# VH-VL binders against q0atu2, part 200

Target 1, 119 residues: q0atu2
Amino acid sequence: MLDKKARIRTSREYRNVFEKGKRLSGRFLIIYYVENALDNNRFGFITNKKIGMAVIRNRIKRQLRAIVREYQGQVKNKHDIVLVARAGIGKSSFEGMEKDYIAIMKKAGLFARNANKID

## First folded at step 8 (VH-VL)

Design vc51 (framework fv_recibokibart)
Fold by ESMFold2-Fast, scan of step 8:
Structure vc51 (fold): chain C 119 residues (1-119), chain A 121 residues (1-121), chain B 108 residues (1-108)
Amino acid sequence: as target 1 above (119 residues)
Amino acid sequence: QVQLVQSGAEVKKPGASVKVSCKASGYTFTDYYMHWAKQAPGQGLEWIGEINPDWGDTNYNQKFQGRVTMTRDTSISTAYMELSRLRSDDTAVYYCARAKYYWNFDAFDIWGQGTLVTVSS
Amino acid sequence: QIVLTQSPGTLSLSPGERATLSCRASQSVSSKYLHWYQQKPGQAPRLWIYDASSRATGIPDRFSGSGSGTDFTLTISRLEPEDFATYYCQQYESSPYTFGQGTKLEIK
C-alpha cells in the first residue's frame, strides 16, 4: 500500500502530469511522468472500465499498487508518475505486469542508479 | 443522457451527521472526479472537496477538514458526502458535480439538482 | 488559497444592453483553469464558459469570455430576458478550487 504522501490525490495534480508530462507506452501500461518540486515521488493510477468487469479491475488495481510499492526505492526521486492500464492488461499475469512496468520505467530513464554503481 | 441525481432534503439537529448521495448515470463513473459544493441561503458557491471514484482518494477544503468524509460505491455509480457535527451555518444546498481529470476538460460540466440540508434546534 | 473577486456584485440592466462582468484573482490563474457558471434561482449552476473563452455546448454566441493572469471578463453583447441570472467565476489553478462571490444580473 502506498503512503498518502506517495499518491497523487487531487484532480489538478493528475491534470498537471497529463498536460506537462512525457508519455511512454508499454505492452500493458502507459506512463505519464513529470518532475515535481517535492522531495518525493507520487504515483497515480487510471484503470478505466475497458479493462473488464469489477472483479478484474479490482485485481489489476491491487497488483499495480503492489508492483509500484515493491519498486518505489528504485525510482528517481522528484517525479509525479501516472500509470494508465491498457485494455489488454486484464489478460496479463502479475509477472507480466511487473516485467512491463520494469521495462517501461527503465526505458523512461526513471529507475535510479546508486552512486555510479550497478543496481 | 448524462445525469447526477441527489438524495432528498434533510432536517437535522445541531451535533448530528448527514450523508448526501449523488447517483451518476449516462457516463463511465470512474472517468470523472466527483466534487461537492455548498451554497448557504442567498450566498455563493463554496467548494468542499473531491473524490477519485476509481481509487477513492480524496482532497478536502481545509475549512471542512475533520468534519467531511467523501466515499463512493462504484457498483451503483453513487458518490456520498457525509458532514458531521452539524451546526446552524451548515444549513445550505449541497451540490455534487463531475469534472474530468485526465488530459483535457476540468470544468464542472454536469451538476446534481442539489440537496437542501436544514440544521435547526 | 486563491481568492476570486467579482465586480460588480449586482448589475442592473435592461434587455438589449451590453453587460460586462469582471473576475479578479488574488494571484495568477492560467486561462485554461478559469471557468464561468450561470445559476438561476432554485436551480443548480450550469457550465457557461470554460478555459476562460470557450463557450459550453448550447451557449449563445452573444456570450464571450476573455482575460489572462489575474483579470478575466464575461461579456454579453446584447442582453436577452433569459440572461438575467447570477454568474460565478471559478478557478482550478490550485486546491482549494474557489468560486467568486457572484455577480447578480438583474432587470433594471
Scores: ipSAE 0.738, ipTM 0.876, lowest interface PAE 0.8, mean pLDDT 90

Design vc52 (framework fv_recibokibart)
Fold by ESMFold2-Fast, scan of step 8:
Structure vc52 (fold): chain C 119 residues (1-119), chain A 121 residues (1-121), chain B 108 residues (1-108)
Amino acid sequence: as target 1 above (119 residues)
Amino acid sequence: QVQLVQSGAEVKKPGASVKVSCKASGYTFTDYYMHWAKQAPGQGLEWIGEINPDWGDTNYNQKFQGRVTMTRDTSISTAYMELSRLRSDDTAVYYCARAKYYWPFDAFDIWGQGTLVTVSS
Amino acid sequence: QIVLTQSPGTLSLSPGERATLSCRASQSVSSKYLHWYQQKPGQAPRLWIYDASSRATGIPDRFSGSGSGTDFTLTISRLEPEDFATYYCQQYESSPYTFGQGTKLEIK
């Protein structure tokens, strides 16, 4: 679970990311991201009903938070990042979501060099 | 039809707690923050706080911090606001209102009808 | 917290006249985060103008909003009987989100 400090909590903060942020699409995820005035990163998540029933959406939410938490130390500081799950994410494996997250974060320039896990 | 329907009027004694409900219909409940506002008799509007219905994260006006608790039940698309340790100056109409947080448009576009809470001995 | 001051508190006019309602913020508010609501007695507020100048769905074109920074205005070009109500400005720039005290538009 992400620390309270690492979560976007207010509606205004979400709107700021969507209005001022950059957008990057992956296979299963879209990220919106903007530099913040804090000394830490904050993450938000959007999972709409197009993903599937509550059971599927809750599983996706848990898995995305787990992935974000696992790689939080590799993310360049001072960013607010919102992850939007695409409709097809419900059919993805955990590994597939993880790979997509790493790929989009690297493409966005948000990951420090050498962010990959060694198998 | 998009609407927010609130629970009925309540009369409480000082020191009691009140829990107001706001049932959403006609839209995806988790796509909009739910806000709560207070309007004392003959007075203007005062914002109390907001809740992210997907996550459950809350943000409260410091004036009400420690006495207000906002929750939701996504299975029935209902938001709740509980105000504790009621005082006479808590007598007011309480409104819920939605605001979309992940699209650029963000204003209180749909409001509940209001719930009158009267605090009297 | 950002304080919104509306003026006048009460505006007495006749149908057919122009109304100008002011909302002044204690610090700068982006126009994207300033909104106006109409409220009639016994009713919930209704979104009227959003993002300082955009009319909400169904709002007549005699209503216009303008302004930026700390000074915002709601104008009604030619009052109709149905327009007499209380109008509130609201800022969504920073928490706590605040409302002005309202301008009551009453028939003379």
Scores: ipSAE 0.714, ipTM 0.868, lowest interface PAE 0.8, mean pLDDT 89

Design vc53 (framework fv_recibokibart)
Fold by ESMFold2-Fast, scan of step 8:
Formats: C-alpha cells, sequence, structure tokens
Structure vc53 (fold): chain C 119 residues (1-119), chain A 121 residues (1-121), chain B 108 residues (1-108)
C-alpha cells in the first residue's frame, strides 16, 4: 500500500501537477510530474471512461498502485507524479503496464539511469 | 442518471454531534472527490472540506478543523460528514457535491439535495 | 483566505434586459480558477460557468463569464424569466475554497 505521505491527497495538489508539471507519454501511460518541497515523492492516479467499464478501471488502478509501490525506492526524491491511464491500457497485461511505467520513468530521468553502478 | 442523495433533516441539542450521509449513484464513486458545503438560513455558501474517495484522505477548512470528520464507504458509494460539538450557528443546510480532480478542476457539477440541520435547545 | 465580494447584492431587472454581475477577489486569482453557480430558493446550487468563461452543460449561450486577476464578471445578454435566481462565484486558487456572498437577481 502507498503510505499517506507517498500519495497526492488534495484536489489542488493534482491541479498543481497538471498545470506546472512536465508531461511524458508512454504506450499505456502518461505521466505528469513536478518537483515538490516535501523531501518525499507523492503519486496520483487517473483512469477515465475511454479505458472501459468501472470494473476494468478499478483493476487498472489497483495494478498501477502495486507497480508504483514496488518501484517506489528507485524514484528520485522530491517529485509529485500523476499517472494517467491511456485508452489502450485495459487490454494490457500487468507486465506490459510495469514495463511501460519503468520505460517512462527512466525517460523522464526519474529512475536510476543505469542498471549497475560503476563507482 | 448521476445523482447524490443525502440523509434527512436532523434536530440536535447544542453540544451533540450530527452525521450526514451522501449516497452516490450513476457514476464510479472513486473517480470524483466529494466536497461538503454549509449554507445558513438566508446566507451564502461556505466550503467545509473534501475527501479523496480512493484513499480516504481529507482536507478541511480551518474554521471547521477539530469539529468535522469526513469518511466514505466505497462498498456502498456513500460519503459521510460528521460535525461535533454543535452550536446554534451550525443551523444550516449542508450539501455534498462531487468534483473532478483532473481537467475541469474542482467544479461542483452534481450536488446533493441538501440536509437541514437545526441546532436548538 | 481569499475573500470574494459580489456586487450588487440585489439586482432588480425586467425580462429582456442585460444583466452584469461582478465578483471581486481580495487577492489575484488565476483566470481559470473561478466558477459561477446559480441557486433558486429551496434548491441546491447548480454549476453555471466553470474556469471563468466556460459554460456548463446545458447552459444557454446568453450567459458568458469573463475576467482575470481580481475582477470577474457574469453577463446575461437578454434575461429570461427562468434566469431570476441568486448567483455565487467561487474561487479555487487557494484553500480554503471560498464563495462570494451572492447576487440576487430579482424581477423588477
Amino acid sequence: as target 1 above (119 residues)
Amino acid sequence: QVQLVQSGAEVKKPGASVKVSCKASGYTFTDYYMHWAKQAPGQGLEWIGEINPDWGDTNYNQKFQGRVTMTRDTSISTAYMELSRLRSDDTAVYYCARAKYYWAFDAFDIWGQGTLVTVSS
Amino acid sequence: QIVLTQSPGTLSLSPGERATLSCRASQSVSSKYLHWYQQKPGQAPRLWIYDASSRATGIPDRFSGSGSGTDFTLTISRLEPEDFATYYCQQYESSPYTFGQGTKLEIK
């Protein structure tokens, strides 16, 4: 489960990310992200009707939360990040969503740049 | 049909607590924040606070902080607002209203019918 | 907190006339962070204009919103009998969200 401090809590905080943040699109996900002043990362999740019925959208939200939680420690600190599910995500596998998330986060510069340290 | 249906009128003594319910139907409950507002007789609207239906996280107007508690039950698509230590000036119609937290931000597009709470001796 | 002041408090007009309702903020509000609601006696408010200038679903085009900064206006180009109601502006620039005290539009 994402801890209270790791989630975007208020509607105003979502708006801040959408209006001031950078946008990056993947195959199944779009992320909006902005630096915060809190010393921790916060995540938000948006699924809309073009994905499918409520049962599919709720499954997608649960799966995205699980993915974000698993990779939480690899995300560069001090960011508010909102994940917006694209229409095609409803037909994706869990592994497909996970791979897309990792790819987008690396491309955004929010994940570890290399697989191994060479220090 | 999208609608919010609130619980019925309440009459309470000063010092008591009141819990108002707001049952949502016709949409995915977790896709919209739920807000609560107060309207005293013959007066304007006052925002009380909001609840995130997914996480249960709340954000309250400081004027009501310490006296208001918002909760929700996703299994029955119902939001609740409890106001404690009631005073005479809490006599008002209380509204729930939904709002998106993405594109078309924080516009209260669907409202409950209102719940009259009367605080009297 | 941002205080919204609406003027006039009451506006008495006849059907067919133009109405101009003002909402002034104590601090600057980003141009999209203001909504308008219509309320009739005994009813819940209804979203009328969102993000300062966008009409909500089903709202006639005789209604228009404008403004930015501290000065916002709701205009009704030609009043119909059903337009007589109380109108409230609301800001969502900062918490707590606040409403104006309302302008009551009444038949002369």
Scores: ipSAE 0.484, ipTM 0.843, lowest interface PAE 2.9, mean pLDDT 89

Design vc54 (framework fv_recibokibart)
Fold by ESMFold2-Fast, scan of step 8:
Structure vc54 (fold): chain C 119 residues (1-119), chain A 121 residues (1-121), chain B 108 residues (1-108)
Amino acid sequence: as target 1 above (119 residues)
Amino acid sequence: QVQLVQSGAEVKKPGASVKVSCKASGYTFTDYYMHWAKQAPGQGLEWIGEINPDWGDTNYNQKFQGRVTMTRDTSISTAYMELSRLRSDDTAVYYCARAKYYWSLDAFDIWGQGTLVTVSS
Amino acid sequence: QIVLTQSPGTLSLSPGERATLSCRASQSVSSKYLHWYQQKPGQAPRLWIYDASSRATGIPDRFSGSGSGTDFTLTISRLEPEDFATYYCQQYESSPYTFGQGTKLEIK
């Protein structure tokens, strides 16, 4: 689970990202993102019922948390980012979601220069 | 029919805890934040906090921070608010209310009927 | 926190008259985050006007909302007996989300 500090927690903060943020669509994910006035990144997630039954949605939620946490250190600081799962994500593999996340974050310019580097 | 149905009235002693439930029906439970508000007898409304029913993230009014806990059970579309270390000035009607947060941040369009909590020795 | 001050606290009028209810915010509130609720004794609040000026479903067109920044108004063009209630403004601009103290609309 991402630390409380790294999560968008309030309904108003979600709306701020949708209202002022930029939008970028991937195959399975849409991101909305905006620079914040904090010293850290915050992530929010939207997973609607169109993804599938509860068992599928719970799997997607687990996998999205894992992916975002794995790449947390590579994301340029001072951003609020909301990930919206598209309906088709229910048929995706973990690797497929991970590749889509990396591609969309790179296209948005949100990954630091050494993103994906193995330590 | 979209509805929020709350648990019944409670009478508690000072120092006790109370847990109020709010059962949602007629809509997708996880698409709306659930909010809680307090209304003391003859007084106006005071916002207590909010919970994201999908992910469980909470945000509390600092006045209640440390005494309030909000949770939910998505399998039965029910939200809970627990208030601990009750005082006489916690005597009030407590309301749950929903607000859409995805794409639009809608007002509190549907409210529960309210739960009267009386704190007395 | 943003404080909402409603005026008057009590408004005594007769059916058929126009009512004007004021809500002043201590800080700027975007109109899309200013809402009004009606509450009758023993009942839960009911959404009446959202986004400062949009009527909620089923609300008669005699009700209108307006305003921006720090000054917002709820107007009832011609009062009917069922309109006598307490009206609360509420801001959703920043946490903690707050309500005004209410304006009680009572029969003269």
Scores: ipSAE 0.805, ipTM 0.901, lowest interface PAE 0.6, mean pLDDT 91

Design vc55 (framework fv_recibokibart)
Fold by ESMFold2-Fast, scan of step 8:
Structure vc55 (fold): chain C 119 residues (1-119), chain A 121 residues (1-121), chain B 108 residues (1-108)
Amino acid sequence: as target 1 above (119 residues)
Amino acid sequence: QVQLVQSGAEVKKPGASVKVSCKASGYTFTDYYMHWAKQAPGQGLEWIGEINPDWGDTNYNQKFQGRVTMTRDTSISTAYMELSRLRSDDTAVYYCARAKYYWSGDAFDIWGQGTLVTVSS
Amino acid sequence: QIVLTQSPGTLSLSPGERATLSCRASQSVSSKYLHWYQQKPGQAPRLWIYDASSRATGIPDRFSGSGSGTDFTLTISRLEPEDFATYYCQQYESSPYTFGQGTKLEIK
């Protein structure tokens, strides 16, 4: 799991991102993002039952946390970012989600440099 | 149809813990934050904290930090609030209430019926 | 922490009269994050007005909410017997989310 400091924990912080943030859609993910007044980035996640049964949703949740954590160092400082899983994400592969995440983050200008996965 | 149903009244001794449940029905449990509020006899409402039922993230009012723990079980659409090291001024009705947190609907539109917790020796 | 102060604490009126209930915030609250709840003895609170001025489902049009910044008002144009209850304002502008202490509307 991401460090507590790196997570959006309160409902009001989610509302701030949705209200004031910019929106970008990918194939499996939508991000909402806004600059914050902190010295770090915070991530939030929204899944819904449309993506599938509990087994599938739990897999997606684990994989999204892993992807965000993997690329945490590439994200420009001082942003609150909410990832919204699209219904189709339930049929995606880990690699497909990862590529979608990287593409959206780059398009948003949120990556400080090219993301290189250490495997 | 949309309902929050809470567990029944509890009588506890000082120093004990109490765990109140709040079972949701008629809506997608994980689409709404679950909030908890306290109302002491003859007093107003006091917000205790909130939990994201999908991800389990919590945020507590500092007044209750260290004594309150909020959890949920998505398989049965139930949220829990546990209050430990009970004292006499914890005697109150405790309410759960749902609220949307994306786009709109952050008002507490559906409330549980309340659970009376009495702390006495 | 944003403190909400309601006034009066108790308002004694007769059916047919107009009621004006005030809620003052210690710092600015966006109207979209100011809500009102009605509570009767032995019952859970019920959402009454949301986003400062929007009536919740089923709430009669004699109820109206208004205000912005630090000053918010709940108005009942012509009191009916079922309107006598305690009303709470609540802010969602910042955590911890807080309620006013309540205004008890009672029959004279």
Scores: ipSAE 0.765, ipTM 0.887, lowest interface PAE 0.7, mean pLDDT 90

Design vc56 (framework fv_recibokibart)
Fold by ESMFold2-Fast, scan of step 8:
Structure vc56 (fold): chain C 119 residues (1-119), chain A 121 residues (1-121), chain B 108 residues (1-108)
Amino acid sequence: as target 1 above (119 residues)
Amino acid sequence: QVQLVQSGAEVKKPGASVKVSCKASGYTFTDYYMHWAKQAPGQGLEWIGEINPDWGDTNYNQKFQGRVTMTRDTSISTAYMELSRLRSDDTAVYYCARAKYYWSHDAFDIWGQGTLVTVSS
Amino acid sequence: QIVLTQSPGTLSLSPGERATLSCRASQSVSSKYLHWYQQKPGQAPRLWIYDASSRATGIPDRFSGSGSGTDFTLTISRLEPEDFATYYCQQYESSPYTFGQGTKLEIK
């Protein structure tokens, strides 16, 4: 579970990200993201019924939180980021979701540069 | 038909707790935040707080923080508001109301019928 | 918190007259986050105008909303008997979300 400080909790904060944020689509995820004026990153999640039954949605919710938490230290600066699960995410593996998350965050410029990358 | 149906009137003693339910039907329960508002007799509306039905995240008006708890059960599309350590000035009609929080306006477009809570000794 | 002040507190008019209800915010509120509700005695509030100027489904065209920044107005061009009720403005700009104290529209 992400700490309260790392979560978008209010409806108004979600609204802000959708209205002012940039959008990028991956295979299983869409992210909306905007710079915030805080000292930390905050994450929000949208998992609608198109994903599947409650059992599938609960699995996806747990796995998304785990992935975001695992990589939170690599996320640049001060951002509010909303992850929207696409319908196809219900058929994905944990590894598939994780790879999609990393790819889309790198494409957005939100991940720190790999220290081992050759210039 | 989109509806919010609240539990019936309650009479409580000072210091007790009350838990009001709000059952949603006719829409996808998790697509709308559920809000709660208080209206004391002859007075205006006061916002108490909101809950994200999908994730369970809550946000409370500071005036009620520490005494209010909002929960939901997605299996029966029902939201709950529990108010503890009741005082005489908690006597009011309590309303639930839904609001969209993405891809639409955020006005309270559907309201429950209200639940009268009377606090008396 | 943003305080919404409605004026007048009570407005006494006759059917057929024009009504103008004011809502003033203590700080700027985006028009997207200013909504109006109608409430009759013993009933739940009903969404009337959203996003400062958009009529909710089924609301007659004699109702109009306008305004921006700190000053918002609900206008009823020609009062009908069913329009006599209490009207509340509400802001969603900042938590805690707040309502004005209401303007009671009553028959003169």
Scores: ipSAE 0.727, ipTM 0.869, lowest interface PAE 0.8, mean pLDDT 90

Design vc57 (framework fv_recibokibart)
Fold by ESMFold2-Fast, scan of step 8:
Structure vc57 (fold): chain C 119 residues (1-119), chain A 121 residues (1-121), chain B 108 residues (1-108)
Amino acid sequence: as target 1 above (119 residues)
Amino acid sequence: QVQLVQSGAEVKKPGASVKVSCKASGYTFTDYYMHWAKQAPGQGLEWIGEINPDWGDTNYNQKFQGRVTMTRDTSISTAYMELSRLRSDDTAVYYCARAKYYWSFEAFDIWGQGTLVTVSS
Amino acid sequence: QIVLTQSPGTLSLSPGERATLSCRASQSVSSKYLHWYQQKPGQAPRLWIYDASSRATGIPDRFSGSGSGTDFTLTISRLEPEDFATYYCQQYESSPYTFGQGTKLEIK
């Protein structure tokens, strides 16, 4: 799972992202995101009942964790980002979900350059 | 009807632990954080902590950190608060309360009826 | 942590009178994160006013909330017998979320 400091843990912090954040919709995911005053990024997730039965929701949770973890180094620092799973996500493949995540993060301007590249 | 129903009163010895339950009904359990608060006899309210019922993330008041553990079971829409190494000053009514954390926001709009925990030697 | 101080601790009034309850914060609290609860003996607290000024569902219009920054007020324009209770303010600006010590509204 993501390191504790990389997660949005409090209800107040979720509320801040939804109230002040920008919204961007993808095929399977919606993101809400706002710049934070920390040294790191924090991720939150909304994976409610509308996704499907427990077996499907558990798969989606596992896959979302894996995708966010894999790409966390590419995300521009100092952002709180909440991923909201859309109802249709239950029908997605891992690859489809991954592609949607990459597309929305790029469109939001949230993907940073490799650490090896100079600005 | 939206409701939070807590487990019954408990009497414990100093040093024991107590686990209070809070069963939710009438709403989607994972759409609201579950909070816990303490009210000692004749005193005001003190916030203990909160849990994200979907993902299990917790945040505790530093005063209770190390003695409190919050968990939940989504299959039965029930949240739990366990308080360990009980002291006489832990004697209080403990409340659970929900708070909406996305899309629409309210505050602690629904509360459990409270659970009296008495710690006596 | 943000400390909320309510005044007076006890307010003795008669039905028909106006009540003004104060809540002061030790540091600035956005009005969106200040709430008021009513509690009667033996009962759980009940949400009364949220976001400093919005009445919760079913709360009579004689109740109003106001304020910003560090100073917040709950006003009851004409007290009814059922209004005599303890009122708590609460901040949701930062964790740990805190409550004031309460103002007990009692019959004179």
Scores: ipSAE 0.749, ipTM 0.886, lowest interface PAE 0.8, mean pLDDT 90

Design vc58 (framework fv_recibokibart)
Fold by ESMFold2-Fast, scan of step 8:
Structure vc58 (fold): chain C 119 residues (1-119), chain A 121 residues (1-121), chain B 108 residues (1-108)
Amino acid sequence: as target 1 above (119 residues)
Amino acid sequence: QVQLVQSGAEVKKPGASVKVSCKASGYTFTDYYMHWAKQAPGQGLEWIGEINPDWGDTNYNQKFQGRVTMTRDTSISTAYMELSRLRSDDTAVYYCARAKYYWSFSAFDIWGQGTLVTVSS
Amino acid sequence: QIVLTQSPGTLSLSPGERATLSCRASQSVSSKYLHWYQQKPGQAPRLWIYDASSRATGIPDRFSGSGSGTDFTLTISRLEPEDFATYYCQQYESSPYTFGQGTKLEIK
């Protein structure tokens, strides 16, 4: 899971991202993002009951954490990024979710120009 | 019927710990941060901290840091605040309150009824 | 931390009079992060005004909020007996979120 420093922890910080941030929609994910005054990136997540039952929501939460952690080294420093799961995410595959995340992050200019998965 | 129902009054000795519960009903528990506030007898309100009920992330007022722990159980829509190493000046009514953290105003729109914690020897 | 100072600490008035309650912040607070709560003895606080000027559901139109930056005001145009209570302002601009010390509105 992400280190505490890499997570948006306060409700006010979530509001700052939604209030001042840019928005990009993918197939399964929406991201809101804004530059921060820190030397690192922070991630927040919004998953609601529209996604499905607890079993499905817990799977999605685990998979989103894994994807964000896997690619955290590719993300340009000094951003607060909130991932909002769309209702349809409950029917996605891990690979589909990962692909959507990469596409959105590249379109947002948040990945290095030649960013690739680090195994 | 949106409401927050807190556990009953507690009497504790100095050095003990107390754990107060706040059970939410009538709304989606994970859509609102849960906040906790302290009100000493005859005094004003003091914010203690907040918890993201979906992900479990917490943020505490530095004044209580090291003595407060906030947790939640989403299966029963209940938030908890544990305060350790109790002192006489921890005697107060403790409130839980919810606040939306996206797509609405930021105010504490629903409050629990309060839990009186008395610390005496 | 942002300190909120309310004045007066106690305001003694009679029903029918106008009440003006002040809340001053030690640093700038966006209007959308300044809220007011009413509290009666033995009860939990109740949201009264949010975003500096918006009345919460069910709050009579005799109540109005105004202000920006560091100076905020809660006004009651014509006091009713049920309005006598303690009023707290609160900021959500930055953590730790803070409350003013309260203004107690009491019957003269």
Scores: ipSAE 0.814, ipTM 0.906, lowest interface PAE 0.6, mean pLDDT 91

Design vc59 (framework fv_recibokibart)
Fold by ESMFold2-Fast, scan of step 8:
Structure vc59 (fold): chain C 119 residues (1-119), chain A 121 residues (1-121), chain B 108 residues (1-108)
Amino acid sequence: as target 1 above (119 residues)
Amino acid sequence: QVQLVQSGAEVKKPGASVKVSCKASGYTFTDYYMHWAKQAPGQGLEWIGEINPDWGDTNYNQKFQGRVTMTRDTSISTAYMELSRLRSDDTAVYYCARAKYYWSFDGFDIWGQGTLVTVSS
Amino acid sequence: QIVLTQSPGTLSLSPGERATLSCRASQSVSSKYLHWYQQKPGQAPRLWIYDASSRATGIPDRFSGSGSGTDFTLTISRLEPEDFATYYCQQYESSPYTFGQGTKLEIK
């Protein structure tokens, strides 16, 4: 589970990321991200009804939290990042979601070792 | 068709707790934050807090911090606000209201009808 | 927290007159995050103007909103009997989200 401090909690903070953030699309995920004024990263998630029934959405929610938590140490500090699940994510495997997350974060230059790859 | 329906009026003694419900219908419950506001008799509106119905994350007005708890049950599209250690100045109408937090405006476009909570000895 | 101050507190006018309601913020609020609500006695508030100047669905064009920074205005060009109500401004710029104290429009 992500620490409370590592979560986007307010509707206004979500709105800020969508208004001012950059967008990058992967196969199963879209991220919106913006630099924050804090000393830590915060993550938010959007998993709407197009993904599937409650059982599928609950599985996706658990898996996304686990993936973000596992890789949080590689993410450059001072960012608010919102993960939006695409409709097709319901058919993905855990490994498929994980690979998509890693690929999209690297393309965004949000992993410390890949900072120089932002176009 | 889009509606928020709140639980009925409550009468409580000082020191008690009250839990107000807000049942959503006609839209996808998890697509909108649920907000709660207080209106004391003859007074204006005061924002209490908000909850993300999908993930359960909450944010409370510091004035109510420590006495308010917001929860939801997605299986029945219902949000709850519990206020503890009630005082006479908690006598008020309590409203729930939804707000879109992505892709569109932030205004409270749909409100519940309100729940009168009376705190008296 | 951002304090919203509405003026006047009560405005007594007759149908047919122009009403101008002020909302002043203690610090800058993006127009995108200032909204107005109408409330009648015994009823829940209703979203009236959003993003400082956009009328909500079904709101007559005699209502207009304007302003930016710390100064916002709700104008009713020609009052109808059904317009007499309390109007609240609300900011969503920063948490805690706050309402003004309200301006009560009453028949003279």
Scores: ipSAE 0.770, ipTM 0.886, lowest interface PAE 0.8, mean pLDDT 90

